# Designs tried in a protein design chat: VH-VL binders against Interferon-induced very large GTPase 1 (GVINP1). Part 32

Target 1, 242 residues: Interferon-induced very large GTPase 1 (GVINP1), of Homo sapiens (Human) (q7z2y8r1479to1720)
Amino acid sequence: DKRLFVLSILGLQSSGKSTVLNALFGLQFTVSAGKCTQGAYMQLLKVEETFTEELGFDFVLAVDTEGLRAPEHSNKSKDRDNELVTFVIGLANLTLINIFGENPSEMQDILQIVVQAFLRMKQVKIFPSCLFVHQNVGEATATDQTMDGRRRLEQKLDEMAAIAAEQEQCLDVTCFSDVIRFDVNTHVYYFAHLWDGNPPMAPPNPRYSHNVQQLKSRILMTATQESRGNIMKISDVKSRVQ
Short names: E, the ipSAE of ESMFold2; O, the ipSAE of OpenDDE; V2, 0.75 times the mean of E and O plus 0.25 times the DockQ between their complexes.

## First folded at step 14 (VH-VL; framework fv_telazorlimab)

Design g1 (from f5 with light chain K52R L95Y; at its last look DockQ between E and O 0.25; V2 from the best seeds 0.00; counts 0 for: pae E 6.5 > 2)
Fold by OpenDDE, look of step 14:
Structure g1 (fold): chain C 242 residues (1-242), chain A 121 residues (1-121), chain B 106 residues (1-106)
Amino acid sequence: as target 1 above (242 residues)
Amino acid sequence: QVTLKESGPALVKPTQTLTLTCSFSGFSLSTSGVGVGWIRQPPGKALEWIAHIYWDDDKYYNTALKTRLTISKDTSKNQVVLTMTNMDPVDTATYYCARDEYWGAYAFDIWGQGTLVTVSS
Amino acid sequence: EIVLTQSPATLSLSPGERATLSCRASQSVSYLAWYQQKPGQAPRPWIYYASRRATGIPARFSGSGSGTDYTLTISSLEPEDFAVYYCQQYSDYPYTFGQGTKVEIK
């Protein structure tokens, strides 16, 4: 019965979720524009034996998910969307929340549903971790811009938390940090554009690779921390999925 | 304060088309997650969902009435319009519009007062 | 479509008595709401997400249930509680309502 660290990713449809996962671990999730993925896709990654002791787990289960509803998407289903998000968050030790671009609407969409899901998890005493990946952001010319971005995100998260708290009748929740352990300064990663220019002729952006490495480091750190107390076994995962 | 108000003809002849307008304030259909639905209630009868439109212009219709229904929105005017063709006396009802939030746990949280539509010769 | 069946059709009780209203879905739903409607008025949201009281709803009202079976309970009826109650699912389209339960004074 091997030890398993579960990493999942959530985000709007076509937000680049699979791309991030692929870049992080050399995975082979299908990446396609306009892709309508149904459900969740999982890949099991074996940790090299030399690292299993250090990391505290034997496998990484990477979970790619159906994109959450975007403004242009039809066929909305509250039940399905919430079930999927709840399932994915509940299954994972760490969930990557992927945000593409700076569209306020997109941000609102993902934050609202995700925050509510985390609140539901809290109610059932599940405390997963999360990291935000904000992709396709302009080159932060100054530390100030990044700080402002973080502040805005935190504000939005807190706003969503308040709304969710009201809806779920959770009087003890007033901000996002009341929902889960979260620090906007350390749990938000801004990614440059994947390409330096316009595809298909544009070369890869080196900064993107750097960003991926930073995120990977954080993920591994989180994984190591989780392995000390909350590591799941494969058998546990099977039971949770059923 | 969030308010919705239905407007339209009180009397419609059989076979004619009903056009109802839901005018709302206190929220916008440009806001992600926001939707407006139409519900009707024949006198002394149960509620029946008719149609729904969301901020992203996604539309849903009652299956039995689908061929007769068109819902649209004018975000700039804070209005949702419902058209129902080929009206019949059986369609006599109080018609309500109500606000819905897609992302939230709430159902129709705010309702208009309703407008009675009588279909008669 | 998901059919909601409410029972009983009419519930005749006296003030102070306990009322139990049932709403059964033809398939499992997660999002179920209850509305109260009085004569000549629009429905008012009463319970949402099966068990959450809407703003201002007295504690004597409670919603419970999961899957296909849901219940609205009034622990002790007050005069103002006599009305028609509708359940609604909003888990999936088409949205559907129950036929209603009339709580009337005995």
Scores: ipSAE 0.046, ipTM 0.622, lowest interface PAE 2.8, mean pLDDT 89
Fold by ESMFold2, look of step 14:
Structure g1 (fold): chain C 242 residues (1-242), chain A 121 residues (1-121), chain B 106 residues (1-106)
Amino acid sequence: as target 1 above (242 residues)
Amino acid sequence: QVTLKESGPALVKPTQTLTLTCSFSGFSLSTSGVGVGWIRQPPGKALEWIAHIYWDDDKYYNTALKTRLTISKDTSKNQVVLTMTNMDPVDTATYYCARDEYWGAYAFDIWGQGTLVTVSS
Amino acid sequence: EIVLTQSPATLSLSPGERATLSCRASQSVSYLAWYQQKPGQAPRPWIYYASRRATGIPARFSGSGSGTDYTLTISSLEPEDFAVYYCQQYSDYPYTFGQGTKVEIK
């Protein structure tokens, strides 16, 4: 009877999944013992009962990878990593795609894998939601790049969609909007840092808390929209995980 | 902008140990996904991949050569070092180092010029 | 270990002719690249992801194929295209190269 919202987190660098979960949902969360299935680490987080009726689900399952390398694999493999990304995106109601800094090479590398995974989901008629988070950008550049950054990301996503369509021989895909429903103005968030300093466990600066609350609000809004039609029961998620 | 250069001896006697250094600039091995590989080519023959090291210190070796190879990096000096023991005339080849970005679309996008190593008495 | 077999070993053609180079993998791969190499030079990236041209590569070059069978096509040979072409898989370690196809002047 309990309902579950599945949240996948990809591209996370040195911060780790528990740090993101603590920042988004507080330091106190209820978690099942972690399970590693197909190289994905999963933990269960109970929604505060005051929000259960509003959101339409009782639990959040956080799904994370340790940099796209499964603990069950001995060697790096691009085919296996691509299949893992496709699996965790297909499992999730919402996927957070974290991009560190303004390094164009890092953005392109991550986007290429992710766009191909969404294209594969489209081909099997699974339509997961995504949200892009640019972390560790300069404070001045975060506000100054809102419009330019969104435009450049959309252009890059369209380019990656065309590349992926050629690889998968999909005739009807020419841009990212052909792959999934995406609005660059509402699905992309920019903020300076998740943490004040290095390493990741340093105390966050005050602007970190504001940016995190904006991201949390968007995640909850997306989850509310998903609860109107696509929220799974816990038994269904166990089947997909097993 | 991005460059790699191989250095080491041009002549090695059989049974000796070869040490090659790849010095690079314009990128860092501290960047996630970045790696440096070694590829060799005997005169007039095909390319053969032999070793690879990544930013996270994962290392990969050609199966037939693994017992003779050691690869290491010094990220602060922008260098990768390849050591191959018990050299044999069959190991005569041009040795290249090349950049790999694991998250990227290319295999090896930037190559060094190569260095010819001859193994003879 | 994934073995790549290129054919033919040598392709003797005149400028203006169409060249077709084959690369067959011993098991299915998704990540396949082509390199061009001229005498005394390092290999140069030419095609990646089986079908994408590297930066600056002319449109007369096209890559195709999937799974185990891959092809590099040169629609109309130019003097600068006479070289050796290698395919390489980069799906799984160990990375492997084909043995090369030499495209030479008839």
Scores: ipSAE 0.026, ipTM 0.576, lowest interface PAE 6.5, mean pLDDT 75
ESMFold2 (binder alone), look of step 14: mean pLDDT 92; pTM 0.931

Design g2 (from g1 with heavy chain A105L; at its last look DockQ between E and O 0.04; V2 from the best seeds 0.00; counts 0 for: pae E 13.5 > 2, placed apart)
Fold by OpenDDE, look of step 14:
Structure g2 (fold): chain C 242 residues (1-242), chain A 121 residues (1-121), chain B 106 residues (1-106)
Amino acid sequence: as target 1 above (242 residues)
Amino acid sequence: QVTLKESGPALVKPTQTLTLTCSFSGFSLSTSGVGVGWIRQPPGKALEWIAHIYWDDDKYYNTALKTRLTISKDTSKNQVVLTMTNMDPVDTATYYCARDEYWGLYAFDIWGQGTLVTVSS
Amino acid sequence: EIVLTQSPATLSLSPGERATLSCRASQSVSYLAWYQQKPGQAPRPWIYYASRRATGIPARFSGSGSGTDYTLTISSLEPEDFAVYYCQQYSDYPYTFGQGTKVEIK
């Protein structure tokens, strides 16, 4: 009965979820513009024996998910979307919340449903971790812009948390940090463009690789922390899914 | 304060097209998750969902009425318009518009007062 | 479409009595709401997400259920509670309503 660290990713359709996962672990989730991941795809990654003791787990289960608001779905379905998000968050030790671009509307879409899901988890005493990945952030990563971005994100999260709390009739929740352990300074990662220029001839952006490495480090750190008390065994995952 | 108000003709002749307008305030259809739905209720009868439109212009229609329905929004005017063609006396009802939030737990949380539409020759 | 069947059609009770209203879905739903409607008025949200009371709704009202079976309970009827109650699913399109239960004075 091997120990599993479960990493999942959520985000809107075509937000680059699979790309991030692939880059993080050398995985081969389908990355195609216009193609939608259906449901949830899982890849099991074996941790090298030399690291299992240090990390505290034997495998990483990477879960790539269907993008929210997938155009392939003819009808909006609260059940479908919420079930998927809740399932993925509930299954994972750590969920990456992937945001593409700076469109406030898109950001709001994913944040609202995700915050609500985390609140539901809290209610049932499930305390997963999350990291935000904000992709396609322009080079104007002046420290100031990043700070402003973080502030805005935090504000939005808090707003969503308050709304969710009201709906869930949770009086003890006033901000996102009341829902889940979260620090906007350490749990939000801004990614540069994948390409330096316009594909297909554009070279990869080295900054993207750097960003991936930073995120990976955080993931591993989080995983190590989780392994001290919340690590699941393969047998546990089966029961949790059912 | 969130408010919705239905407007349109009180009387429609058979085979004519009904056009109803829902004017709302206190919220915007530019906000993610926000939707507006139409519900009707024949006198002394149950509620029936008719159509729905979301912020992203996604539209949904009652299956039985779909061929007769068109819903549209004007975000700048805070209006949703419903058209129903080939009206019949059976379509006589109070028509309501109501606000919905897709990402939320709420259903139709705010309703208009409704407008009675009578289909008669 | 998801068909919602409410029962009973009419519930005749006296003030102070317990009222139990049923709403059955043809398939499993997670998002179920109840509305109260009085004559000449628009429906009012009463319960959302099966068990959440809308703002201002008295504690004597409670919603319960999951899957296909849902219940609205009034622990002790007050005169103002006599009305028609509709259930609605908003899990999937098309949205659908039950046929309503009329709670009337015995």
Scores: ipSAE 0.602, ipTM 0.855, lowest interface PAE 1.0, mean pLDDT 91
Fold by ESMFold2, look of step 14:
Structure g2 (fold): chain C 242 residues (1-242), chain A 121 residues (1-121), chain B 106 residues (1-106)
Amino acid sequence: as target 1 above (242 residues)
Amino acid sequence: QVTLKESGPALVKPTQTLTLTCSFSGFSLSTSGVGVGWIRQPPGKALEWIAHIYWDDDKYYNTALKTRLTISKDTSKNQVVLTMTNMDPVDTATYYCARDEYWGLYAFDIWGQGTLVTVSS
Amino acid sequence: EIVLTQSPATLSLSPGERATLSCRASQSVSYLAWYQQKPGQAPRPWIYYASRRATGIPARFSGSGSGTDYTLTISSLEPEDFAVYYCQQYSDYPYTFGQGTKVEIK
């Protein structure tokens, strides 16, 4: 009946699910329902009727994962993370991968799991879109600074793709671009800090607000492209979740 | 070509403050994900991690040594500086600096050659 | 703090023999590395992420294990392999090293 765009946010372990989505989408959506299943928080957002014809969908299902904060590298915990990541990526039209700068060991774990999940999606011929969001990365505002960071991320993703390809015995995969369509210059976004100034009426940090608007614009562009041919009906999503 | 080199005094008297400089080339500490750590090795003994600093000025210290350590960086000079107060003969060791890549799977991928610091009168 | 215990302390073998070095952690770790060190030299990265060889490391070296038990295996010792090998965890601060296993010529 109604058309649904599925947006997944990996790397967040949060109980404030609607706050992040409201910051990204503002008042263009009304929160209808929330549910936690299998370690994922799902939030159904209704698109305001004046925009449904332009966007090509009626609802957005936002999925925010809880289970990716298992720090122990045990077989049981890793298996749960792999299953959850595979489920979330396989369900989503677009996946946001949130990378935290203060926890290097945790970040290494999540990046490897995510790359392996995308490789598994390629094996079953599912082609999800993704964007990387780097938070808590300090003063990465200069073009040269962000370019070096982008190059290092691309190198790390290529290394992880090669490792995953060896583990999955995939001879045709040598770099991350073999796993999923990816451009490090347009698919990676950096966030520094939320506030700059004095309370109580201090304006938002201009750097953070600008990056949020760029990310929002990219998400909506992707959603518009997906709505022309790849948007699932709500009944299809319900059966896939069950 | 990525290189790191330690510099500082070879001999320090007890109670004095040691200052070591790690000078590096082939990478920048302004690059997201880059860090530099310090590791020491007393003669004939095991390696001991002592401090880390990352591109965003985040810092980590060995818990047993934390009150004696200060780490800082000068991105424009490609240097990391370690200061250790109240030196004692047990602190005699070879001190290494090494690069860490926050976004990767490696621990320390490139090491300096090390500098021996002897604490004696 | 996570303690790494390496065994044996010394492994006396001849070239061509198989060497097995053990590293046991006091609690589970996700990230473990191995380093080779020869007298008067800095440690050299050898194995990372428990099982991945660093660039240029010969295939006769292999790492394995998970949780608390990790192993470095040298399938057939060459003369240049006689050195001290250290394991290191980099899962939690403070990062810690094992006390080393010396592989020496019998």
Scores: ipSAE 0.006, ipTM 0.451, lowest interface PAE 13.5, mean pLDDT 72
ESMFold2 (binder alone), look of step 14: mean pLDDT 93; pTM 0.942

Design g3 (from g1 with heavy chain A105F; at its last look DockQ between E and O 0.27; V2 from the best seeds 0.00; counts 0 for: pae E 11.6 > 2)
Fold by ESMFold2, look of step 14:
Structure g3 (fold): chain C 242 residues (1-242), chain A 121 residues (1-121), chain B 106 residues (1-106)
Amino acid sequence: as target 1 above (242 residues)
Amino acid sequence: QVTLKESGPALVKPTQTLTLTCSFSGFSLSTSGVGVGWIRQPPGKALEWIAHIYWDDDKYYNTALKTRLTISKDTSKNQVVLTMTNMDPVDTATYYCARDEYWGFYAFDIWGQGTLVTVSS
Amino acid sequence: EIVLTQSPATLSLSPGERATLSCRASQSVSYLAWYQQKPGQAPRPWIYYASRRATGIPARFSGSGSGTDYTLTISSLEPEDFAVYYCQQYSDYPYTFGQGTKVEIK
């Protein structure tokens, strides 16, 4: 049986996903054809043979919430769609949460869904890791990673965690760090350009390239840590999906 | 500042087709999760949801009215258009458009002022 | 489709009294909202996700309930609270509204 690391991507438009995956994993992975399996787009990435022993897994499954927006769905339901997001987060070893630009409404909506999902996972003792990616922010914000922006995000996550905890009647949760392991300094990444809006032939932005490498390093570090205790066989993933 | 405004005829004759336009500002229908819905309220009666369109062009219609309704959007103009065929005096109502944010917890967070459509000869 | 039944149809109370409005769904729902509407005005978001107050809504308003039974409570009525209140489910399409509860003075 092959070992599988599951990476979930929330909030990212599917058209930019291949560019990001190629940039992050193109040197160590081959990209397989993706399929929409349970309303989510899935892409299987094979780990190059020279790295499988070092990393402790053979495949990465990238799961994208494109299925929640796919036109082929004839019947949308907020209950079903929020359950699917919760399931995708619970399946994943690591979840990337994309927040596009400085749109306050989109940020709040996505954060509410994410916090609720992680709180539900905590209640069943599933502890996935997460990283936040702010894309298409002002270049000054992306290059000046000040504590002010990180503190505001942390405060907002804490507020959402408290609201969700009251709603779920989970009295031991008062802040986001009570829900999952989170460090605003190492779990938040800022990019000045959209992955989808960044032409392949555009001159590299040095800060964009550095941030991509930093994100890649964090993803691989998380995957290595998970392989020592939490990486599942493909058969185990099927049972968890049920 | 997010605003929506309904426009269209105040008077429609029976059997005619009603076309209503929702013009909005402060948000875009290209944003994931964003939608615009139409709700009507006959004079002195309860609210009735009619139709809905999302950023990805998914569309939903009230079951009883579905065969008479068409909803569409023009993202570049920040407009949503509702068309209802074969109008009848029972369709006399105030028609509202409202924003929906599908990924969040709200249903309709911002409403237009409404436009009264009277159907009579 | 999911039918919402509100009770009572009319609630006649004085300022300072406690008001309790009921909304019952024909099937279990998780996503329920309340709107306030005054004559000649559009509905205003009031409570969402059963219990969360919309921005600027006074703390005397609270929502509760789960499954098929939901309640809007006004702990101490103020003069501005006399209006019609509608519940709405947004768990499944088609979205549906209750028929309203009119909270009136006296």
Scores: ipSAE 0.005, ipTM 0.510, lowest interface PAE 11.6, mean pLDDT 73
Fold by OpenDDE, look of step 14:
Structure g3 (fold): chain C 242 residues (1-242), chain A 121 residues (1-121), chain B 106 residues (1-106)
Amino acid sequence: as target 1 above (242 residues)
Amino acid sequence: QVTLKESGPALVKPTQTLTLTCSFSGFSLSTSGVGVGWIRQPPGKALEWIAHIYWDDDKYYNTALKTRLTISKDTSKNQVVLTMTNMDPVDTATYYCARDEYWGFYAFDIWGQGTLVTVSS
Amino acid sequence: EIVLTQSPATLSLSPGERATLSCRASQSVSYLAWYQQKPGQAPRPWIYYASRRATGIPARFSGSGSGTDYTLTISSLEPEDFAVYYCQQYSDYPYTFGQGTKVEIK
């Protein structure tokens, strides 16, 4: 019974979730615009034996998910969307919340449902970790934009947390950090554009690679921390899925 | 304060088209997750969901009434409009509009007072 | 569509008595709400997400259930509680309501 660290990713449809996962671990999730991922796809990654002791787990289970608000679904379904999000968050030690672009509406959509899910987890004493990945961030004012972005994100998260708390009658929750362990400065990663220019002729953006490495480092750090207290075994994952 | 108010004709003749307007304040239909639904209630009868529209202009209709229904929004005016064609006396009811939140746990959390529509020759 | 069946159609009770209202769904739902409606008034949200009391709703009201079976309970009826109660599912479209249960004074 091997030790398993579960990493999942959530985000809107076509937000670049699979791309991030692929870049992080050299995975081969289908990357395409539109209808590319249905449900949840999982890949098991074996940790090299030389690192298993240091990391505290034997495998990484990467979970790629169907994007929220997927066009494939003709009807909105609270059950479907919430079940998916709850499942993915509940299954994972760490969930990447992927945000593409700077559309406030899109951001709000994903944040609200995610915050609610985490609140639900808290209520059942499940304490997963999360990292936010904000993709497609421009380079020109990256520092200023990132600071403002973080502020805005934090504010939105807090707002969503307050709303969720009210709905759930959780009086002890006033901000997102009350829902889960979260620091906007260390748990939010801004990614440059994948390409330097316009595909298909544009070369890869080196900054993207750098961003991926930063995120990867954080993931591994989180994984190591989790392995010390909440490591799952393959058998545990099976039971949680059922 | 969030409020909704239905407006339209109190009397409609059979075969005519009913146009109802839901005017609301205190929220915006440009806000992600926000929706407005129409529910009707014949006198002394149960509630029936009719149609729904969301911030992203996604629309849903009662299956039995779908061919007769059109729902639209004017975000700038904070209005949702429902049209129902080929009205029949059986469509006599109090028509309500109510706010919904897709991402939330709430259902229709705020209702208008309703407007009685009588279909009669 | 998901059909909601409420029972009983009418519940005649006296103040102080316990009321139990049932709402059964034709298929499993997670998002179920209850509304209270008094004559001449619009429905008021009463319970949401099966068991959450809306703002201002007295503690004597409780919602419970999961899957296909849901219950609204009034532990001790007050005079103001006599009304029609509707359940509604908002898990999937089309949204549907139950036929209502009338709680009337005996």
Scores: ipSAE 0.516, ipTM 0.824, lowest interface PAE 1.0, mean pLDDT 91
ESMFold2 (binder alone), look of step 14: mean pLDDT 92; pTM 0.938

